# VHH binders against Transcription initiation factor IIB (tfb), part 20

Target 1, 335 residues: Transcription initiation factor IIB (tfb), of Methanocaldococcus jannaschii (q58192)
Amino acid sequence: SVDYNEPIIIKENGEIKVVKIGELIDKIIENSENIRREGILEIAKCKGIEVIAFNSNYKFKFMPVSEVSRHPVSEMFEIVVEGNKKVRVTRSHSVFTIRDNEVVPIRVDELKVGDILVLAKELPNIEEDIEIDKKFSKILGYIIAEGYYDDKKIVLSYDYNEKEFINETIDYFKSLNSDITIYSKDLNIQIEVKNKKIINLLKKLRVKNKRIPSIIFKSPYEIKKSFIDGIFNGKDAKVFVSKELAEDVIFLLLQIKENATINKKSINDIEVYEVRRITNIYTNRKLEKLINSDFIFLKIKEINKVEPTSGYAYDLTVPNAENFVAGFGGFVLHN

## First folded at step 4 (VHH)

Design e03 (framework vhh_5c3l_4)
Fold by ESMFold2-Fast, scan of step 4:
Structure e03 (fold): chain B 335 residues (1-335), chain A 120 residues (1-120)
Amino acid sequence: as target 1 above (335 residues)
Amino acid sequence: QVQLQESGGGLVQPGGSLRLSCAASGFTFSNYYMSWVRQAPGKGLEVVSDISGSGGDTTYADSVKGRFTISRDNAKNTLYLQMNSLKPEDTAVYYCAKDIWSEGYTFDYRGPGTQVTVSS
């Protein structure tokens, strides 16, 4: 079982989004008319939700969830692997490791620092026939990472040295007959854009929540790639974002066969996450025979006893898979 | 503590060659896999190549296979990258890294890396 705050990417009613597993499961249980109790477990049937799980060929796909469960918990363990990817799990829960060159489950209480865990290297790249402009996708990423908008305008801030991206942004909005005002202060450039049609689109996509919209998780590779380029502002391979946006970004990167490191930072006493982009996937050399899998193999750096976020630990049942992907960085967990 | 210092970068013509070096200190060099990673402007970090502590095992990114060769001299605590048939796409800052999978993806580079520019 996993902690309340663990991120999981789901497909529900045709939308793809990253949610907190505890929030998802609590809502299902609280809205269920028939809760089954097995000892301390509360179990409810689940319909219409898919999560990512691997098949017999070590490839990931979305698979339906049949049941969700929760149980009271007094202790939790945070496992931190290479890249500072992390997941909080109960002592008796199983993750996946390599033994005799085979992917096998191992209980959390049997793990030690230096052990190898299985995480997602590549997630299913869902590509629906969604028409979205590649230039808009990049600008949308930047708006989500660093911009804001209200009923009258979109505001984007740039460093003076980002001349190419500034010009690209200006040209794009000019092509849409937008009213553009440019302000310069010191070495900072601020672009204010007035375009009612685009602002209404941002509202429809719920961009103010600073999360990746479902449409991006379902878009073609080129659109996802451009969006990510916008998140990372083209110039640097790193960005400072909220924990929730960092989680979204990791799952999106995995869909386009990229990865990132995660570092918790404090900027002006505000907790942020530094996400560093990695465009070339690297695997354990000793496990090279599994190079055709969707897995990456990372060593445990730390195992820390932590307090549960809620009074409960959470789990999912995925029929015929006995696994699912969750956690900050996409851990493969046994169910 | 761990220190890594790269050198050998510069400006070359397409088709040219460069040899990068990395001087390592603060750890038992021969016990660790070592890697070369690069970052082009506007791109993420790319792991170019790695080499085992003994030098017996090497891996290369598909973009550099057949053109780049990684090697090490454990007596001198030095890592090398021989780069042949350089392309404009190889333009990047090149960083030396202690096994990034063992230390975690935390790219805490000790120095500025070494700039490789392939004129185009």
Scores: ipSAE 0.000, ipTM 0.234, lowest interface PAE 17.5, mean pLDDT 83

Design e04 (framework vhh_5c3l_4)
Fold by ESMFold2-Fast, scan of step 4:
Structure e04 (fold): chain B 335 residues (1-335), chain A 120 residues (1-120)
Amino acid sequence: as target 1 above (335 residues)
Amino acid sequence: QVQLQESGGGLVQPGGSLRLSCAASGFTFSDYYMSWVRQAPGKGLEVVSDISSSGGETTYADSVKGRFTISRDNAKNTLYLQMNSLKPEDTAVYYCAKRLWSEGYTYDYRGPGTQVTVSS
């Protein structure tokens, strides 16, 4: 089982989003007419929700969840792997490791620092026929990472030395007959854009949440890539974002065959995450038999005992797979 | 933007020598482990050599140990591979690769590669 706050990417009613597993499961259980109890375990049937799991060929796909469960827990373990990806799990839960070039489950209480864990390298790239402007997608990413909007304007801030992206932004909004005001002070450039049609679109996409909209997770590869370029300020290798946005970004990167490292920082007493983009990843010859899999293999750096967030541990059942992807960085977990 | 550009490949006879170079830009070269990785026709990637950020530690695959020497010039942002006593089995595309971190099997960037052909 996993902690309340573990991120999981789901598909529900055709929408794709990253949620906290505990929030998802608590709502399902509380809205269930029939809760089955097995010892301390509360189980409810689940319908209409898909999660990412692998099949026998080591490829990920969305698969339906049949049941969700929770049980009281007094302790949890946080496993941190290379790249500072992390997941909080119970001692009896199984994750996946490699033994003799085979992916096999291993219990958390049998893990040691230096052991190899299986994480997602590539996630299903869902590409619906969604007509989104590539330039808008990039600007949308930047608005979510660095900007804001209200009923009257969109505000974007740049360093003077980001001339190319500044000009790209100005040209894009001019092409849409927007009212643009540019302010410069010292080495900072602020662009204010007035365009009611675009502001209404941002409202419809719920951009105030500073999360990746479902439409982006379902967009063609080029639109996803452009959006990510916007998140990373056009050319930057790293960005500082909230934990929730960092989680979204990792899952989106995995859909376009990219990755990132994560680093927790404190800036002006605010917790932020530095996400460093990795555009090309591959493994060495020793894992060649699994190179065509959707997996990446990372060493455990730390195993720490931590307090459960909600007092419960959570799990879900994926028929025929008995695994799912969750956690900050996309861990493959056995169920 | 990270860029790695290999050079120095070519056709040589068995027993010959080649020196590969890799020009790096777009990142702080002196902070990263660097590797030479190769791919023979119809085969997967093989890591032939690694070098630490300072150049103080090196590792070699058993297939090339004693014949190949990896080195780096941090002032010039350049990685080298000196290949001696070349064998037909060394025929491959050779890639300069940036390691993500000091341990593990993950690389976050490689160059376009340079072809090395060992044939009489």
Scores: ipSAE 0.000, ipTM 0.265, lowest interface PAE 13.1, mean pLDDT 85

Design e05 (framework vhh_8h5u_2)
Fold by ESMFold2-Fast, scan of step 4:
Structure e05 (fold): chain B 335 residues (1-335), chain A 121 residues (1-121)
Amino acid sequence: as target 1 above (335 residues)
Amino acid sequence: EVQVVESGGGLVQPGGSLRLSCAASGFTFSEDSYAMGWYRQAPGNQHERVAIITSRGHTNYPDSVKGRFTISRDNAKNTGYLQMNSLKSEDTAVYYCAADEYLWGREYDYWGQGTQVTVSS
């Protein structure tokens, strides 16, 4: 079982989003008319939700969840691997490792620092026929990362040295016949855009939540790539104040066959997350059998005993896979 | 009237140090959105930006002076400073303090009269 705050990417009613597993499961259990109890375990049937799991060819796909469960727990273990990807799991939960060139489950209480764990190298790239402009996708990423909007205007702030992106943004909004006002303040350029149609689109996409909209997770590769370029402002690394947005970004990177390292920092007593993109992934010759898999193999750096966030641990059943992807960085967990 | 006045220039030997001051009037660094910058001009050359500090305290330097020069401001005295260390003969120039509310192509809105810095060969 996993901790309340572990991120999981789901598909529900055609929408793709990243949620906290504990929030998802608590809602299902609270709204269930028939909760089955097995010892300390509370189990509810789940319908209409898919999670990412690997098949017999070591490829990820969305697969339906049949049941969710939770149980009281007093301790949890945080596993940190290379690149500082991390997941919080119970002692008896199984993750995946490599033995004799085979992917096999291993219990958390059998793990040691230096052991190799299986994580997602790439996730399914869902590409629906979605009409979204590539330039808008980039600007949308920047709005989510750095901007804001209200009923009257969109506000974007840039460093003076970002002249190329500033001009690209101005040209885009001019092409849409928008009212644009440019302000200079210190070393910052602020662009205010008045366009009711665009503002209504941002409202429809729920951009004020500062999360990646479902439409982006379902868009063509080029639209996802452009969105990520907006989030990163053309750079390889970005500091996120929102852990949830950083988690969204990592799952989106995995869909476009990129990966990331995470560096947790403290700035003015605020915990922040630096996500660094990895566009070229090196793998060892010894894993030739698994080279065409969707897996990356990372060594454990730390195993720390931590307190559970909610007092419960959570699990879900994927009947045809017996595994699922969750955690900050996309860990493969046994069902 | 927005105005800046430089002081602190002079003759110094190579490897020496100087601290330039920029006294502002007609606006305040603590209340107004003005950035303060230091620029220099040697005979025959165009003005070169040496350092900028924003109202939020963010600083920026070109590679030619980074690590040697430090820009700062004292909001209570409404004065900016440029600390110049490890001076070289190439640093010889007239140094100007500038205050700029609009950085979109307007780096020269308000200039001081300049203060001469001479580093002996």
Scores: ipSAE 0.000, ipTM 0.095, lowest interface PAE 20.1, mean pLDDT 83

Design e06 (framework vhh_gefurulimab)
Fold by ESMFold2-Fast, scan of step 4:
Structure e06 (fold): chain B 335 residues (1-335), chain A 119 residues (1-119)
Amino acid sequence: as target 1 above (335 residues)
Amino acid sequence: EVQLVESGGGLVKPGGSLRLSCAASGFTFSKYAAAWFRQAPGKEREFVSAITSRGSTTYADSVKGRFTISRDNAKNSLYLQMNSLRAEDTAVYYCAADEYFWGSDYDYWGQGTLVTVSS
């Protein structure tokens, strides 16, 4: 089973979003009229929710969840693999590894540093026919990563050395007949934009949550790519964001066949996560060719005992797959 | 004045079919995404199906394969063809429209039409 805070990408009522597995499952159980108890397990039926799982051809797709469960726990183990991707799991839970050139489940209590785990190399790229302007998508990414808004204005902050992106942003909002005010203080440039139509769009997208909106996860490749460029300030190799936004970004990158490394940092006493794009993935290329899968194979760097976030560990059942993707970096987990 | 008016509800037997209509007025319907929601007695409103301004469709798992959403922009109308109806489909069905589609958060709503599936 996994910890409360493990991220999972889901599809529900046509929306695609990244949620905490414990928050999702607790709500389902609390709203269930029929909770089945099996030993220490609390089990509830689930309908209308899809998660990513691999099929018999080792390809990922969204598949329906039939049941969710939770059980009391007092300890968790955090597994950290190459690229600092990590997942918190119970001792008895199984992940996937390679043995005798086959992808097989292995219990967490049988793992050791240096073992190879299976993670997602790419996720299904859902491309719905939703019209989003490419320039808006890029600016939206930047607003989510670096900006904020209220009922009257959008505020974007830049270093003076980001002049190209400053000008691109100004030109975009000028093309929409926006009221723009520029402040310069020391080495910082602040742009305030007044545009009621755009502010209304940001409100509908719930951008104050600083998460990737569902429409982006469902948009065409070019719109996703433009959004990511906005998150990374156009051309930067790395960005510093909240843990939840970093989780969103990793799942979106996997949808466009890209990858990143993760590092926890402290900037001015604030916990942030560095997401760094990578062009070459450390993986066993021979195994990738042999298996012909959507998988990447990464070595375990650390296994650490950690405190559970809640009093419970969580699991879900995907019929006919018996696996699902979750965790910070897209781990393949057995169910 | 923006209006959405549903029609086509009624009583049907399990396994039967119904076609719901929603007439839009007071705005340029062809530029809007539109959706159907339903609310069963004593329960919360739930998503049924949506169609974008470009014609792409989304369905709730419970109705996928049985219901078909469509639109006719020349008639400013939205439709829901409901086949293989079950007792659990009994609900008030609502039409909704928004300039942009973001799941369940729509600007305009109709007053609803009752669908009862019983033998």
Scores: ipSAE 0.000, ipTM 0.224, lowest interface PAE 13.9, mean pLDDT 85

Design k01 (framework vhh_7pa5_2)
Fold by ESMFold2-Fast, scan of step 4:
Structure k01 (fold): chain B 335 residues (1-335), chain A 120 residues (1-120)
Amino acid sequence: as target 1 above (335 residues)
Amino acid sequence: QVQLVESGGGMVQPGGSLRLSCAASGFTFSDYAMSWVRRAPGKGPEWVSTITRGGGSTSYADSVKGRFTISRDNAKNTLYLQMNSLKPEDTALYYCAKDEYYWGSEYDYWGQGTQVTVSS
């Protein structure tokens, strides 16, 4: 089982989003008419929700969840691999490793520092025709990362040295006949944009939540790429105050065949997450079947005993696959 | 910093034998499966053989099964490849490789290689 706060990317009613597994499962159990109890385990049927799992060709796809479960837990273990990707799991849960040239499950209590785990190298890239262009997608990313809006205006703040992106933003909104005010505030350049049509679109996409909208997870590669460029403001690394947004960004990067390292820092006594993009992927040339897989193999750096976030640990059942992707960085977990 | 140093290559006639060695440093050797990979000039890499971290299981490419034997000595951080009944098509640079890449890491996947030439 996994901790309440572990991120999982799901598909539900045609929408793709990243959620906390404990929040998802608690809602399903609370709304279930028939909860099956097996000792301390509470099990409920699940319908209409898909998660990412790998098939016999070592390729990821969305697959339906048949059951969810939770049970009381007193201890949890945080597994940290290279790139500081991490997942919190119970001692009896199985992850995947390589043994005798095969991808096989291994129990958490059998793991040691230096062991190799299977994680997602790339995730399914869903590409639907959408009404969002590349320029709007990039600006949307920046609004989510650094901006805000209210009923009257969009406000974007830039460092003085970001002249190119400042001009790009101004030109974009001018092309939409927006009312634009530019001024200096503190050590930054502020751009206020008044455009009711765009503000209404931001409201529709629920951008105030500071999460990646479903439409972006379903967009063409070029739209996703532009969105990411907006999030990162043309840089290779970005510091996130929101762990949830950092998690969204990791899953989106995996959909465009990019990866990232994570570095947890403290800035002015606030815990933050630096995500650093890696675009040049070096593939495993050892085995032909693994060369074409959606997997990356990373060494365990740390195994730490931690306190569970809630009173419970959580699990999903994916029929035929017996695995799913979850965790900060996309771990492959057995079920 | 991972370092892999191959040695033991050379020139032999068809039917001959060679033993390759790989000295590993910069990581806990006994925690990793190890592989031999070869590359003929102008061609891509071809996987040859793998041995599990404890030495309990081995696997081989079909082209070398029954002729090559992979082994390891964890106390000496050394990987070996015993090559018997060598054929001209075995001519290549042979590389020692950690079983897994560290995607996005500063680690080198394999060493500089050792040349094996099989000709009359």
Scores: ipSAE 0.000, ipTM 0.096, lowest interface PAE 22.8, mean pLDDT 82

Design k02 (framework vhh_7pa5_2)
Fold by ESMFold2-Fast, scan of step 4:
Structure k02 (fold): chain B 335 residues (1-335), chain A 120 residues (1-120)
Amino acid sequence: as target 1 above (335 residues)
Amino acid sequence: QVQLVESGGGMVQPGGSLRLSCAASGFTFSEYAMSWVRRAPGKGPEWVSTISTRGGSTSYADSVKGRFTISRDNAKNTLYLQMNSLKPEDTALYYCAADEYYWGDEFDYWGQGTQVTVSS
């Protein structure tokens, strides 16, 4: 079982999004008419939700969840691997490792620092025929990472050295007959855009949540890549974002066969996550070549005893795979 | 006239052991999955362990795995819980519970409980 805050990418009613597993399961259980109870272990049937799991060929795909469960727990373990990817799990839960060139489950209480764990290297790249302008996709990424909007305007701030991206942004909004005001102060350029149609589109996409919209997870490769370029300020290798947006970004990068490292930072006493975009993570490439899978093999750096976030541990059943992908960085977990 | 009667509780020092028993009557014991559930002072109920109708499957809460062992004797209509390496956190009233299904959504029958106190 895993902690409340572990991120999981799901497909529900045609939408793809990253959610906290505990929030998802708590809602299913609390809205269920047919909860099975064993003391305080609660089990509910689940319909219409798919999660990512690997099949017998070691390839990931979305697969349906049949049941969800939760139970009280007094302790949890945080496993941190290379790239600072992490997951919080109970001692009896199994993750995947490699033995004799085969991917096999191993219990958390049998793990040691230096052991190899299986994580996702690439996730299914869902590509629907969604019409999004490539230039808009890049600007949307930047709005989500760095901008804000209200009923009257969109505000974007740039370093003065980002002239190329500034000009791309201005040209795009001018092509839409937007009212644009440019302010310069110190080494920053601020662009204010007034365009009711675009603001209404941002509202429809729920951009104020500062999360990646479902349509981006379902868009063609070029649109996803352009969006990611926007998240990283056009050309930067690093971005500082909320934990939730960092989780979204990792899952999206995995869909386009890219990756990132994560580093928790404190800026003005606020916790933020530094996400560094990396196309090639230094891992045990010999094992990756031997398996020929959607997996990456990363070494455990730390195993720390931690307190459960909600006082509960969570699990779900994928009946045809008996595994699923979750956690900050896409860990493969056994059902 | 269904009855579940727990026994075997008591006071023990940390690191000690106790064996709980639950005598069942008034229903067909061998057709029910059996569980142990505990309630610590000031806290809600916590499921501890479950055993299937024939004893072929067992499950445990993470807090007790490796320390507690559930077993049953269908010929004697009795459920057991062997508790080793007891901790102060194990202090609770322990209930025997019966459910018609291994993955039941509610327990059909409950015992009155037996007190376990772990203190130095």
Scores: ipSAE 0.000, ipTM 0.079, lowest interface PAE 25.5, mean pLDDT 83

Design k03 (framework vhh_7pa5_2)
Fold by ESMFold2-Fast, scan of step 4:
Structure k03 (fold): chain B 335 residues (1-335), chain A 119 residues (1-119)
Amino acid sequence: as target 1 above (335 residues)
Amino acid sequence: QVQLVESGGGMVQPGGSLRLSCAASGFTFSKYAMSWVRRAPGKGPEWVSTISRSGGSTSYADSVKGRFTISRDNAKNTLYLQMNSLKPEDTALYYCARDEYYWGEFDYWGQGTQVTVSS
């Protein structure tokens, strides 16, 4: 079972989003008319929700969840692998490792530092026929990462030396007949945009939550890539104050066959997450039998005992796979 | 012509054991993951177990975990299901299935072998 805060990417009613597994499961159980109890387990049927799992060809796809469950716990373990990807799991839960060139489950209590775990190298790139402007996608990413809006205006801040992106932003909004006011102070440039149609679109996409909108997770590759370029503001690394946004970004990168390392830092007593895009795979472990798999193989750096976030640990059943993807960095977990 | 031929079914008492076999022909067996799927009277198909192309990775439905063991012999193009501690609820027609492109969407199925668990 996994901790409450573990991120999981789901598909529900055609929408794709990243949620906390405990939040998802608690809601399902609390709204269920028929909760089945088996020993310490509370189990509820699940309808209309899909999660990512690997199939018999070691490829990931969305697969339906039949049941969700939770059980009381007093102990949890955080597994940290290369690239500082991490997941919190119970002692008796199984993850996947490599043995005899095969992917096999292994219990958390059997793991040791230096063992190899299976994580997602790439996730299903869902490409619906969604008509989004590449320029809008990039600017939307920047708004989510660095901007804000209210009922009257969109506000974007830049360094003076970002002239190219400043001009791209100005040209884009001018092409939409927006009112634009530019403020400069020292080496900071602030752009205020007044465009009621765009503001209403941002409201509809729930951009104030500072999360990646479902439409982006379902967009064509080029739109996803443009969005990511906006998030990273033309750089290979980005510091996120929001752990949830950093988690969203990692899942989106995996959909476009990119990877990242995570570095947790403290700035002025605020925990921040630096996500660094990887142009080259930081592991070159290639097994001939698994060369076409969607897997990456990473060594365990640390196993730490931690406090459970809630009174429960959580699990879900994917009947045709017996596995699912979750955790900060996309761990493959046994069902 | 892809063919999957199941055998080894029969009648057994609760707590008994049976081993099912599936002889595969007409394709390169070692290139495909293989599954066992069952169908009880009046119910839809229920996935039971899957084994990877090489045989090193297996997965099981919760209802059979710890009691059933899937295995394969790529040299003999044969898939097996060892069923222990059988229960009346295991009574069903058991199918050998090939999965190439779509998990849960099997492109070829055998004719099935009947397993009846009754006292």
Scores: ipSAE 0.000, ipTM 0.095, lowest interface PAE 23.5, mean pLDDT 84

